# VH-VL binders against q9nrl2r1430to1533, part 84

Target 1, 104 residues: q9nrl2r1430to1533
Amino acid sequence: GGVHELSAFEQLVVELVRHDDSWPFLKLVSKIQVPDYYDIIKKPIALNIIREKVNKCEYKLASEFIDDIELMFSNCFEYNPRNTSEAKAGTRLQAFFHIQAQKL
Key: E = the ipSAE of ESMFold2; O = the ipSAE of OpenDDE; V2 = 0.75 times the mean of E and O plus 0.25 times the DockQ between their complexes.

## First folded at step 7 (VH-VL)

Design j16 (framework fv_nezutatug)
Fold by ESMFold2-Fast, scan of step 7:
Structure j16 (fold): chain C 104 residues (1-104), chain A 123 residues (1-123), chain B 107 residues (1-107)
Amino acid sequence: as target 1 above (104 residues)
Amino acid sequence: QVQLQESGPGLVKPSQTLSLTCTVSGYSISSGYYWHWIRQHPGKGLEWIGSIHYSGDTDYNPSLKSLVTISADTSKNQFSLKLSSVTAADTAVYYCARTDYYLGSHRYGMDVWGQGTTVTVSS
Amino acid sequence: DIQMTQSPSSVSASVGDRVTITCKASQSISSYVAWYQQKPGKAPEPLIYDASSLESGVPSRFSGSGSGTDFTLTISSLQPEDFATYYCQQSYSTPYTFGQGTKLEIK
């Protein structure tokens, strides 16, 4: 049930944070350093925000958790051209997430 | 401490495949973020050839993409470069280099380099 | 491809001088710049990463600065062992590219 699902979300977020390719996703993009980011990206999100939502039990369904993580990757690919380090890291981390999410 | 050593033939005939190996000592290649091949033509600057991520993903310079293959052998702690259909323009000093894992970031550049190996393409 | 342009192409200086080398990217690359020193017949040695961070063991007279498109390497008090060619490099996107090099020569 619910207890198992909460521990699974916590474990998955921890695995993502510890992954080598998590560095573009750990915190929100700085408004001062990259001001055009917030003109392009309408729903910014990062792993620290997702982790906080898990800890506060704000995800009622596994699909809501998955949607937030997919939004994070979608934002990355929308802002960053495919040949950038951020986009490459996002591609690898997303593949890792899809494999790990199958174990939920 | 970490050391990288290039090895391979110093002389290659035109149209043949150049094969170089980088042997890593004092460090596991699976612990590095990226491993790179760079070359330097006589009297010129540095040119990035390509890289292999610790996952096995490769990136190649588009000018060389159809001619380059980079691979890793974790059991031997080595990674290798194959450059096919070489010409005199491929005469250069070839370097291997590491981007260290630290927070998983490309920002750190190439922090350890091999001493370089000279390759001459001539009949 | 991102072009990295260094200036000057060569500079002549004396021991004790302050030397500044600049590097300009053809597009914004945040702080994804490294600097290398190369002496004749030797491999490049890393000096700076992430635009401003000193590599381990590099003397404190070396410093880097900049973000976006404009970057500088400064040697605050030139020593005899510092005469070499210096290269900047971007790691923001592939292909990774180097500047053409700046040769630092004895005046």
Scores: ipSAE 0.071, ipTM 0.757, lowest interface PAE 5.7, mean pLDDT 89

Design j17 (framework fv_nezutatug)
Fold by ESMFold2-Fast, scan of step 7:
Structure j17 (fold): chain C 104 residues (1-104), chain A 123 residues (1-123), chain B 107 residues (1-107)
Amino acid sequence: as target 1 above (104 residues)
Amino acid sequence: QVQLQESGPGLVKPSQTLSLTCTVSGYSISSGYYWHWIRQHPGKGLEWIGSIHHSGDTDYNPSLKSLVTISADTSKNQFSLKLSSVTAADTAVYYCARTDYYLGSWRYGMDVWGQGTTVTVSS
Amino acid sequence: DIQMTQSPSSVSASVGDRVTITCKASQSISSYVAWYQQKPGKAPEPLIYDASSLESGVPSRFSGSGSGTDFTLTISSLQPEDFATYYCQQSYSTPYTFGQGTKLEIK
């Protein structure tokens, strides 16, 4: 019974997490698995961090929430070439996000 | 239980279009992540042909891109391969396979495969 | 394209042996490697995904390891049903590519 009682931002994060293209974005990239990631990406973020910020009421405006989601996608496209599985997932998830964000 | 079954002609003439269908049972195509076509030439290894995401987005092996079309029909729970202008080099066993969102190999590998269908390109 | 190179191309072994097969990617692919077993006349069967995760129903004698460019499949105590051809595959980027295969033969 949680989803219908959650804030609009929480509901959208839940929809993103449940999307089958969310796998690159669920948690921060592992330095062990991807050693050069943090040399390239200076403002890392992931859905678990964004969800935590929603739960702590750290977003005052929809624009702040949208900026963090867009940063997540921007990081993906900066690090990952277009033909990677992560970039393909990011492209579809971002399109899904843009449709859902119209509700905000 | 999820099962994949390839079907199509076993013999195709050079210059014609090879058409294969993968029928999925026990699972909805729209619930899967990616659906793949792979082939294996006689006595050789595996070659990825292409994939379709459940949304309809396709990816093709660049060596075959101008010749390959993959499509899905969710009402029949099938996805299909068309390979145009075939030559003897396209003689192979053709497999369909799944990458699924909710199973162990869903993100990183192909967890369910069809039995394979043999295609011979000959006059 | 990412090239996947397996070593050895064939190996002869006896039941009870520890067998190791390696796979090298031409560039870093994180952990996006799967391993498959193929017996003559049959479709490939998945063994390992995400470099080290065992597929459901696969015996515990199979294990995978590695990250970046170098990956290994190990069979800790070879059984008669394990004689087959083994393939690695990367799913880091398209085109997805397979190694050339390693044939495991009876000594």
Scores: ipSAE 0.333, ipTM 0.813, lowest interface PAE 3.4, mean pLDDT 89
Fold by OpenDDE, second read of step 8:
Structure j17 (fold): chain C 104 residues (1-104), chain A 123 residues (1-123), chain B 107 residues (1-107)
Amino acid sequence: as target 1 above (104 residues)
Amino acid sequence: QVQLQESGPGLVKPSQTLSLTCTVSGYSISSGYYWHWIRQHPGKGLEWIGSIHHSGDTDYNPSLKSLVTISADTSKNQFSLKLSSVTAADTAVYYCARTDYYLGSWRYGMDVWGQGTTVTVSS
Amino acid sequence: DIQMTQSPSSVSASVGDRVTITCKASQSISSYVAWYQQKPGKAPEPLIYDASSLESGVPSRFSGSGSGTDFTLTISSLQPEDFATYYCQQSYSTPYTFGQGTKLEIK
């Protein structure tokens, strides 16, 4: 089969996943590891879910895609204190995202 | 009603470790909150020492970080402060406090405080 | 660290007076400011969170305002029980920091 060029959303997700600070965001938080997570976070989301939505063409607008990414970061900062590794990673990754998102 | 109560020795010798415990009643420390230690030197303002998240993650004042340890015991519904190598500068009233969870942020101050416990560093 | 510069350091007022205390942050901290009241020998009591939201049980004569760097606590009509020391605090980022306090005294 032919090689297809990634859409802007697909490419951005790839870049986010490959980022060194993506580890808190690659998949949904484990309920076993963090038992109270889903008592606090009501709209859980992760990069693998966002990737899936992109693959299914569920994002019709860039704003919808951006909203999910921002939700992902918002969840991180809602649950994690500022000096946690997760929050620090999230801060850096979000800054990266904001730069890349300007290209959308 | 949520209540916090500090406990521990009121007198500590220089170079020793200050150890305090905050006992929480009427609320589980594991229920999505942020728990703090704050101190107030006699006649002075308030200084944040550090905090512990219900998950066990800690956050310390950089000015005290190397000397401070905060831990939690969920089975006792307590969290503790250890301050190593104390000096007269560590004489203060020590408070434990809570940041309640509000949707969307942990950045909402401290809504419940203990009564405070006086710690004097003296030979 | 974020500095919270509180003013005035002390203020004398009479019952019924309108009193305003200000805090200036060294950088923008959105609305993440809390205010506390402390009486001698007592722990601080929360008054305001998120710059303008009243804590539960706090009289409506207390109000907070501001965003970014400039914040104010206002007591619309001072009551006898309001004479105390007040502190602002930024809850934007660690280390959390407090203003140096404002002692509200009877004129």
Scores: ipSAE 0.015, ipTM 0.680, lowest interface PAE 7.5, mean pLDDT 91

Design j18 (framework fv_nezutatug; at its last look DockQ between E and O 0.05; V2 from the best seeds 0.00; counts 0 for: pae E 12.1 > 2, placed apart)
Fold by ESMFold2, look of step 9:
Structure j18 (fold): chain C 104 residues (1-104), chain A 123 residues (1-123), chain B 107 residues (1-107)
Amino acid sequence: as target 1 above (104 residues)
Amino acid sequence: QVQLQESGPGLVKPSQTLSLTCTVSGYSISSGYYWHWIRQHPGKGLEWIGSIHHSGDTDYNPSLKSLVTISADTSKNQFSLKLSSVTAADTAVYYCARTDYYLGSRSYGMDVWGQGTTVTVSS
Amino acid sequence: DIQMTQSPSSVSASVGDRVTITCKASQSISSYVAWYQQKPGKAPEPLIYDASSLESGVPSRFSGSGSGTDFTLTISSLQPEDFATYYCQQSYSTPYTFGQGTKLEIK
């Protein structure tokens, strides 16, 4: 996309980062604190990495950007049981993302 | 070290219910992943039967939906398959498996498989 | 259901050959393709996930590629232990579906 499409991806990532429920997603999970995470999650990703990819114009299609955001939520739900604070935060942030993504 | 092992009778009569159990070691089935049943007929490809989410929700192949029940017993770390009204066409090797990632219904495939158990439907 | 059409159904090859197996999805499935190796009497073994990522312990002579509808599995230099049947699987949506298999035989 053009400059306008890049700005939209950047704005959406900023809105996700500002959301109260972003705390599980800001950076990659610590291997020291959670040693088995990287045995379970094959494609780790976090908002800081997605934001960097937007800044480097690495997303050529909106679907690629959306897929990385959805991958982030899917990793959360795979690793964390549904009743955990992490999974509940993921559910709420994903709902917020779906609303904001309609603006793309 | 995560291991899956199928168990159950190898011979089932037509019209009966096939009942199989998958015992999981090295990981709690209620902690994550989707847990699947897949079968393979001689001369036919692999067929996904259905799954149970670690939360307990199930999803079944529409071709088998009215005949299939998948359930979990977290106290034994097992999940099971019941397939009702079997015929000779249900003769197959049955596998249990785990999905290593999901996104809604999306996944990165089955990263751990059981060894398989042969089930013959014959009178 | 998403159909996975795999070709060829069989291939005869020699040790050291380069072998390519293709898989075509009936609709776009992004990169949600897995590949499996199966030897007679054994369970399928995972090789590739997400179209191109090697599973743990898989030799580097295996590679996967593709996105959308067209996917390939390549063995760059065939070894004796590679004679088996290979399956692709879409992991995009349920019901998950498999290609019909490609039997790789000694020539």
Scores: ipSAE 0.006, ipTM 0.592, lowest interface PAE 12.1, mean pLDDT 86
Fold by OpenDDE, second read of step 8:
Structure j18 (fold): chain C 104 residues (1-104), chain A 123 residues (1-123), chain B 107 residues (1-107)
Amino acid sequence: as target 1 above (104 residues)
Amino acid sequence: QVQLQESGPGLVKPSQTLSLTCTVSGYSISSGYYWHWIRQHPGKGLEWIGSIHHSGDTDYNPSLKSLVTISADTSKNQFSLKLSSVTAADTAVYYCARTDYYLGSRSYGMDVWGQGTTVTVSS
Amino acid sequence: DIQMTQSPSSVSASVGDRVTITCKASQSISSYVAWYQQKPGKAPEPLIYDASSLESGVPSRFSGSGSGTDFTLTISSLQPEDFATYYCQQSYSTPYTFGQGTKLEIK
């Protein structure tokens, strides 16, 4: 593709990725590192996947984009106990997302 | 070089509030780290008291009898500990420490510690 | 809370010896374990993080291993400066907890 101005979705994904608490969400969980993850999480998703969907213009509505982001956080809270670093990071990142999503 | 230094009164009376400050030098406390308070009763092991994230989020050990409050002052590059209603059980060496944290990676240990400050609870 | 059961409580060894300290978590904590060395009157110093990663500046004779519930700290060839108390710590979830400690004494 050509050079173009970032859409609102693209910009938000960039901001999420650059956030300090994005580390649990940058890519899909490794089945090797976490063998039971995919036995529990049936709809895995990560920021790199969401970014790819944005790049391919697969989101026609803001609600679709938001749903995927919320799914990402839901997966995190489903698998990780509340007091883990992953869950804590997720909580903070989700709060940040909710603020930024108001601009969509 | 990153350094942490604890400061505060070394003697506190029972039922009073213990107040300590950790001064950080060589690094900004606003930059993607967890900041911890840990204590060690004389001749005993290590006990985690609580932490504050650079975002301001706090987490405390629920087993402590004293009410814990941890706060941060970014303008002074300090974070503080308050324990209310102290007893003799709160006599200990108190340490501040950090866990570093970077985008896409994390340190799982407390990689920098203060030298510790002794606090005695006594009438 | 997650308990970290450390063993032995104390060990006597000689310079040049191989020393192993173990830590068992009350539940699976993946690799979220750190090890520290503490000398009398001093603050703990980090040795290992993420179960097996050596902290900067720590001699290569120190090593960590394990995942899940069972973890070990190994000193391949004990040096005079290594006599101290060692602690494991889980960083999996709060409240963060430490092992009871292992005092390594000179034989």
Scores: ipSAE 0.163, ipTM 0.771, lowest interface PAE 2.5, mean pLDDT 92
Fold by ESMFold2-Fast, scan of step 7:
Structure j18 (fold): chain C 104 residues (1-104), chain A 123 residues (1-123), chain B 107 residues (1-107)
Amino acid sequence: as target 1 above (104 residues)
Amino acid sequence: QVQLQESGPGLVKPSQTLSLTCTVSGYSISSGYYWHWIRQHPGKGLEWIGSIHHSGDTDYNPSLKSLVTISADTSKNQFSLKLSSVTAADTAVYYCARTDYYLGSRSYGMDVWGQGTTVTVSS
Amino acid sequence: DIQMTQSPSSVSASVGDRVTITCKASQSISSYVAWYQQKPGKAPEPLIYDASSLESGVPSRFSGSGSGTDFTLTISSLQPEDFATYYCQQSYSTPYTFGQGTKLEIK
């Protein structure tokens, strides 16, 4: 059951954090460094927030966890044009996520 | 510590393919984030040719019109540049360079460079 | 493509002077700027990454600043070994592009 699911979510988040393309996703975007980000992105999220939600047992279904990860990538591609360093990192990390999510 | 060294022919004939190799020492190519090729025409500034991510994903300067191919050979700890259909305009010093990964950084600076190899395109 | 324009194209200064070189991007690139020093016949050497972070082993007299479109490299007290051409580079978007270079001449 539930304990197995939570352990799997934690393992997957740890794998994402350790991936070399995780750097755009580790923490929320700084308003100081990117002032217009929060004008464009209305549901900000990052791996540190997702990990905290896993640890607090806030994901009751695998689909809720997957939705938050996909929201993170969706935000990346919405804000960042496709030739940017962030968009390229996001594309590779999302592909890695889709492979790892097959374990869920 | 980490060293990059370019090698290849110093003279290439017009219309032929230029092949250059960058040998990496003291560091595994699979541990780097990106590996780059940059060139510098005589008396001019720097031009980025393209890059390869350690996964094999490549990015090329669109101005080179699909004439460029970059590849990596992990077993030899090398990455290479092939530039097809060369002309006199391809005469330059060619450099290879590394971008290393920094957790929490947004930097894609090039922190280690080879010494450069001179390529002349002439009959 | 993102164009990087440096100013001035050349500058002459005396040892001990404070020197500033500017770099302007044709569009906003956050802090994705690196600076390089190139001496005649040598490969470029990295000085600054992420607009303001000093590369390992680079003397503290070098500093970088800026964000968005306007970036500055400062040498607080010029030394004889600082004779070189300086380049800025953006890594915000491919193709990565360099400024045209600023030649620094020490009198």
Scores: ipSAE 0.624, ipTM 0.884, lowest interface PAE 1.6, mean pLDDT 90
ESMFold2 (binder alone), look of step 9: mean pLDDT 90; pTM 0.937
OpenDDE, look of step 9: ipSAE 0.135; ipTM 0.768

Design j19 (framework fv_nezutatug)
Fold by ESMFold2-Fast, scan of step 7:
Structure j19 (fold): chain C 104 residues (1-104), chain A 123 residues (1-123), chain B 107 residues (1-107)
Amino acid sequence: as target 1 above (104 residues)
Amino acid sequence: QVQLQESGPGLVKPSQTLSLTCTVSGYSISSGYYWHWIRQHPGKGLEWIGSIHHSGDTDYNPSLKSLVTISADTSKNQFSLKLSSVTAADTAVYYCARTDYYLGSHRWGMDVWGQGTTVTVSS
Amino acid sequence: DIQMTQSPSSVSASVGDRVTITCKASQSISSYVAWYQQKPGKAPEPLIYDASSLESGVPSRFSGSGSGTDFTLTISSLQPEDFATYYCQQSYSTPYTFGQGTKLEIK
């Protein structure tokens, strides 16, 4: 990549952040509010961290960017049973991501 | 400014289908997060019936099993409840309500409610 | 299903009193609790969302607290218009469930 590819990653992250199902993913899960989360989830990630990595040009390939987004969703489904508000939001946001990622 | 208003028949016969509509004004259904139906039996507490996401994805109370259908009509800015095979136990006040979302803050709970519509199931 | 249990079922109080109502979830639900006030013949009115956030227009005498399984609604100085039934509700998992209600009555 180049600046064009970085602009595409930034645009996609902005679209994810603006989506109404982004709320479980905006920031890292609080250890104070959810004490057992980090006992179960070994590679925590969130949209604010991914956006920072994009801004610092830390993604060399589109696949690395996509892997971090997919890790975020994988963590969601690993921790949250399917009937939870988080899991339902994650399911819809992941579907939206898959459609948008086709443009990368 | 945003208002929800329930409408439907006040009296329904046993075994028939109850159909209720919630009309939303001052706000677009497609801009809301979830839209809910709740009921309250005479002298009792609140029971969640089900919800619809603005995309059309639905969740229903398992206690009502296959008896419930919730749908949305964005062109009319309405969402509706159908409850099939009603009995006297379905006599209640029925409410519609909204769960909203603000960027960076998800509002858990139901922040706007309709006034409620009384439904009596009787012969 | 997640059961929400309120305590007490009823409370008698005087204007100016500090009133607390508790709500217990049968499993951990983080902060996914809302509180509602219902007056006879009226729709429920939202008071609190996300366990502790006040709804717009709700007087500051109302406050919510708690996380996990134990939640509290507090009215710091009871006013005449506060006599009503109060409900807690969880939105952590479907089906969404309400507590049985607490009736706040004039002493």
Scores: ipSAE 0.561, ipTM 0.873, lowest interface PAE 2.0, mean pLDDT 91
Fold by OpenDDE, second read of step 8:
Structure j19 (fold): chain C 104 residues (1-104), chain A 123 residues (1-123), chain B 107 residues (1-107)
Amino acid sequence: as target 1 above (104 residues)
Amino acid sequence: QVQLQESGPGLVKPSQTLSLTCTVSGYSISSGYYWHWIRQHPGKGLEWIGSIHHSGDTDYNPSLKSLVTISADTSKNQFSLKLSSVTAADTAVYYCARTDYYLGSHRWGMDVWGQGTTVTVSS
Amino acid sequence: DIQMTQSPSSVSASVGDRVTITCKASQSISSYVAWYQQKPGKAPEPLIYDASSLESGVPSRFSGSGSGTDFTLTISSLQPEDFATYYCQQSYSTPYTFGQGTKLEIK
């Protein structure tokens, strides 16, 4: 049901945020700190944005929620080389997400 | 049981290319996360050479003098290492290893290793 | 690159002794540290993941602790089969790096 699905999304976002590897994803990348980020990434997204969408019940399907999360990771891997701390954190967090998403 | 086995020439001449293959049994490399090459010079510590992700993405140690290439062949359940323009400094025991993700844990160490293969660079 | 400074380089101990090996990372790496045991002529074998998670089949006398930059491997009561070289490794970012190793020898 919708309520259970919403709760599941909320819980998963909480778990993602609390994860040790969430630091690259907690909020949108600063344009000041990373001047070229938005020249490369055209659909920026972060966990705080996703959480807000969850709270506003903007996800009608689990697939929509999953798509945003995957977009978040895709952006990370597009901008960050695999050897970076950000990319490695993303890889681990994404693996965690894929496990948890099986419950949705 | 998951097993990794290194194979390739044990002797390579300077300036040539070192080529090794890691054969994985008991587990599909398409299901794993990372597959590594590590080496150990005689009497020395461990040095990470590079890795290949199950997606095909590669990652190499930038400190290596030799050009590193790692590839995977899912049809053979193997992944390979090539080091070009080798020198005596590349003489070592070469290991392949695995990193996998386990449900309920974030075990990102190298949990399965090959027995290692000795490669000597000499004229 | 992240440096893993391991200490001591060597330690002499007796059966039954408590042995502690430390590893310091040049930056915070959360808990992404693994410990390995290597015997002469053999490949390294994993002991600990995530700084404190014991690998399956590893005796409970082995334990790991630490988070951030300081990590410790402890053998509570040394057994004859434990004399070997031990390595820490960070799995936080590439290039993955190992400590210099600690050779545990019989006193």
Scores: ipSAE 0.066, ipTM 0.760, lowest interface PAE 3.7, mean pLDDT 92

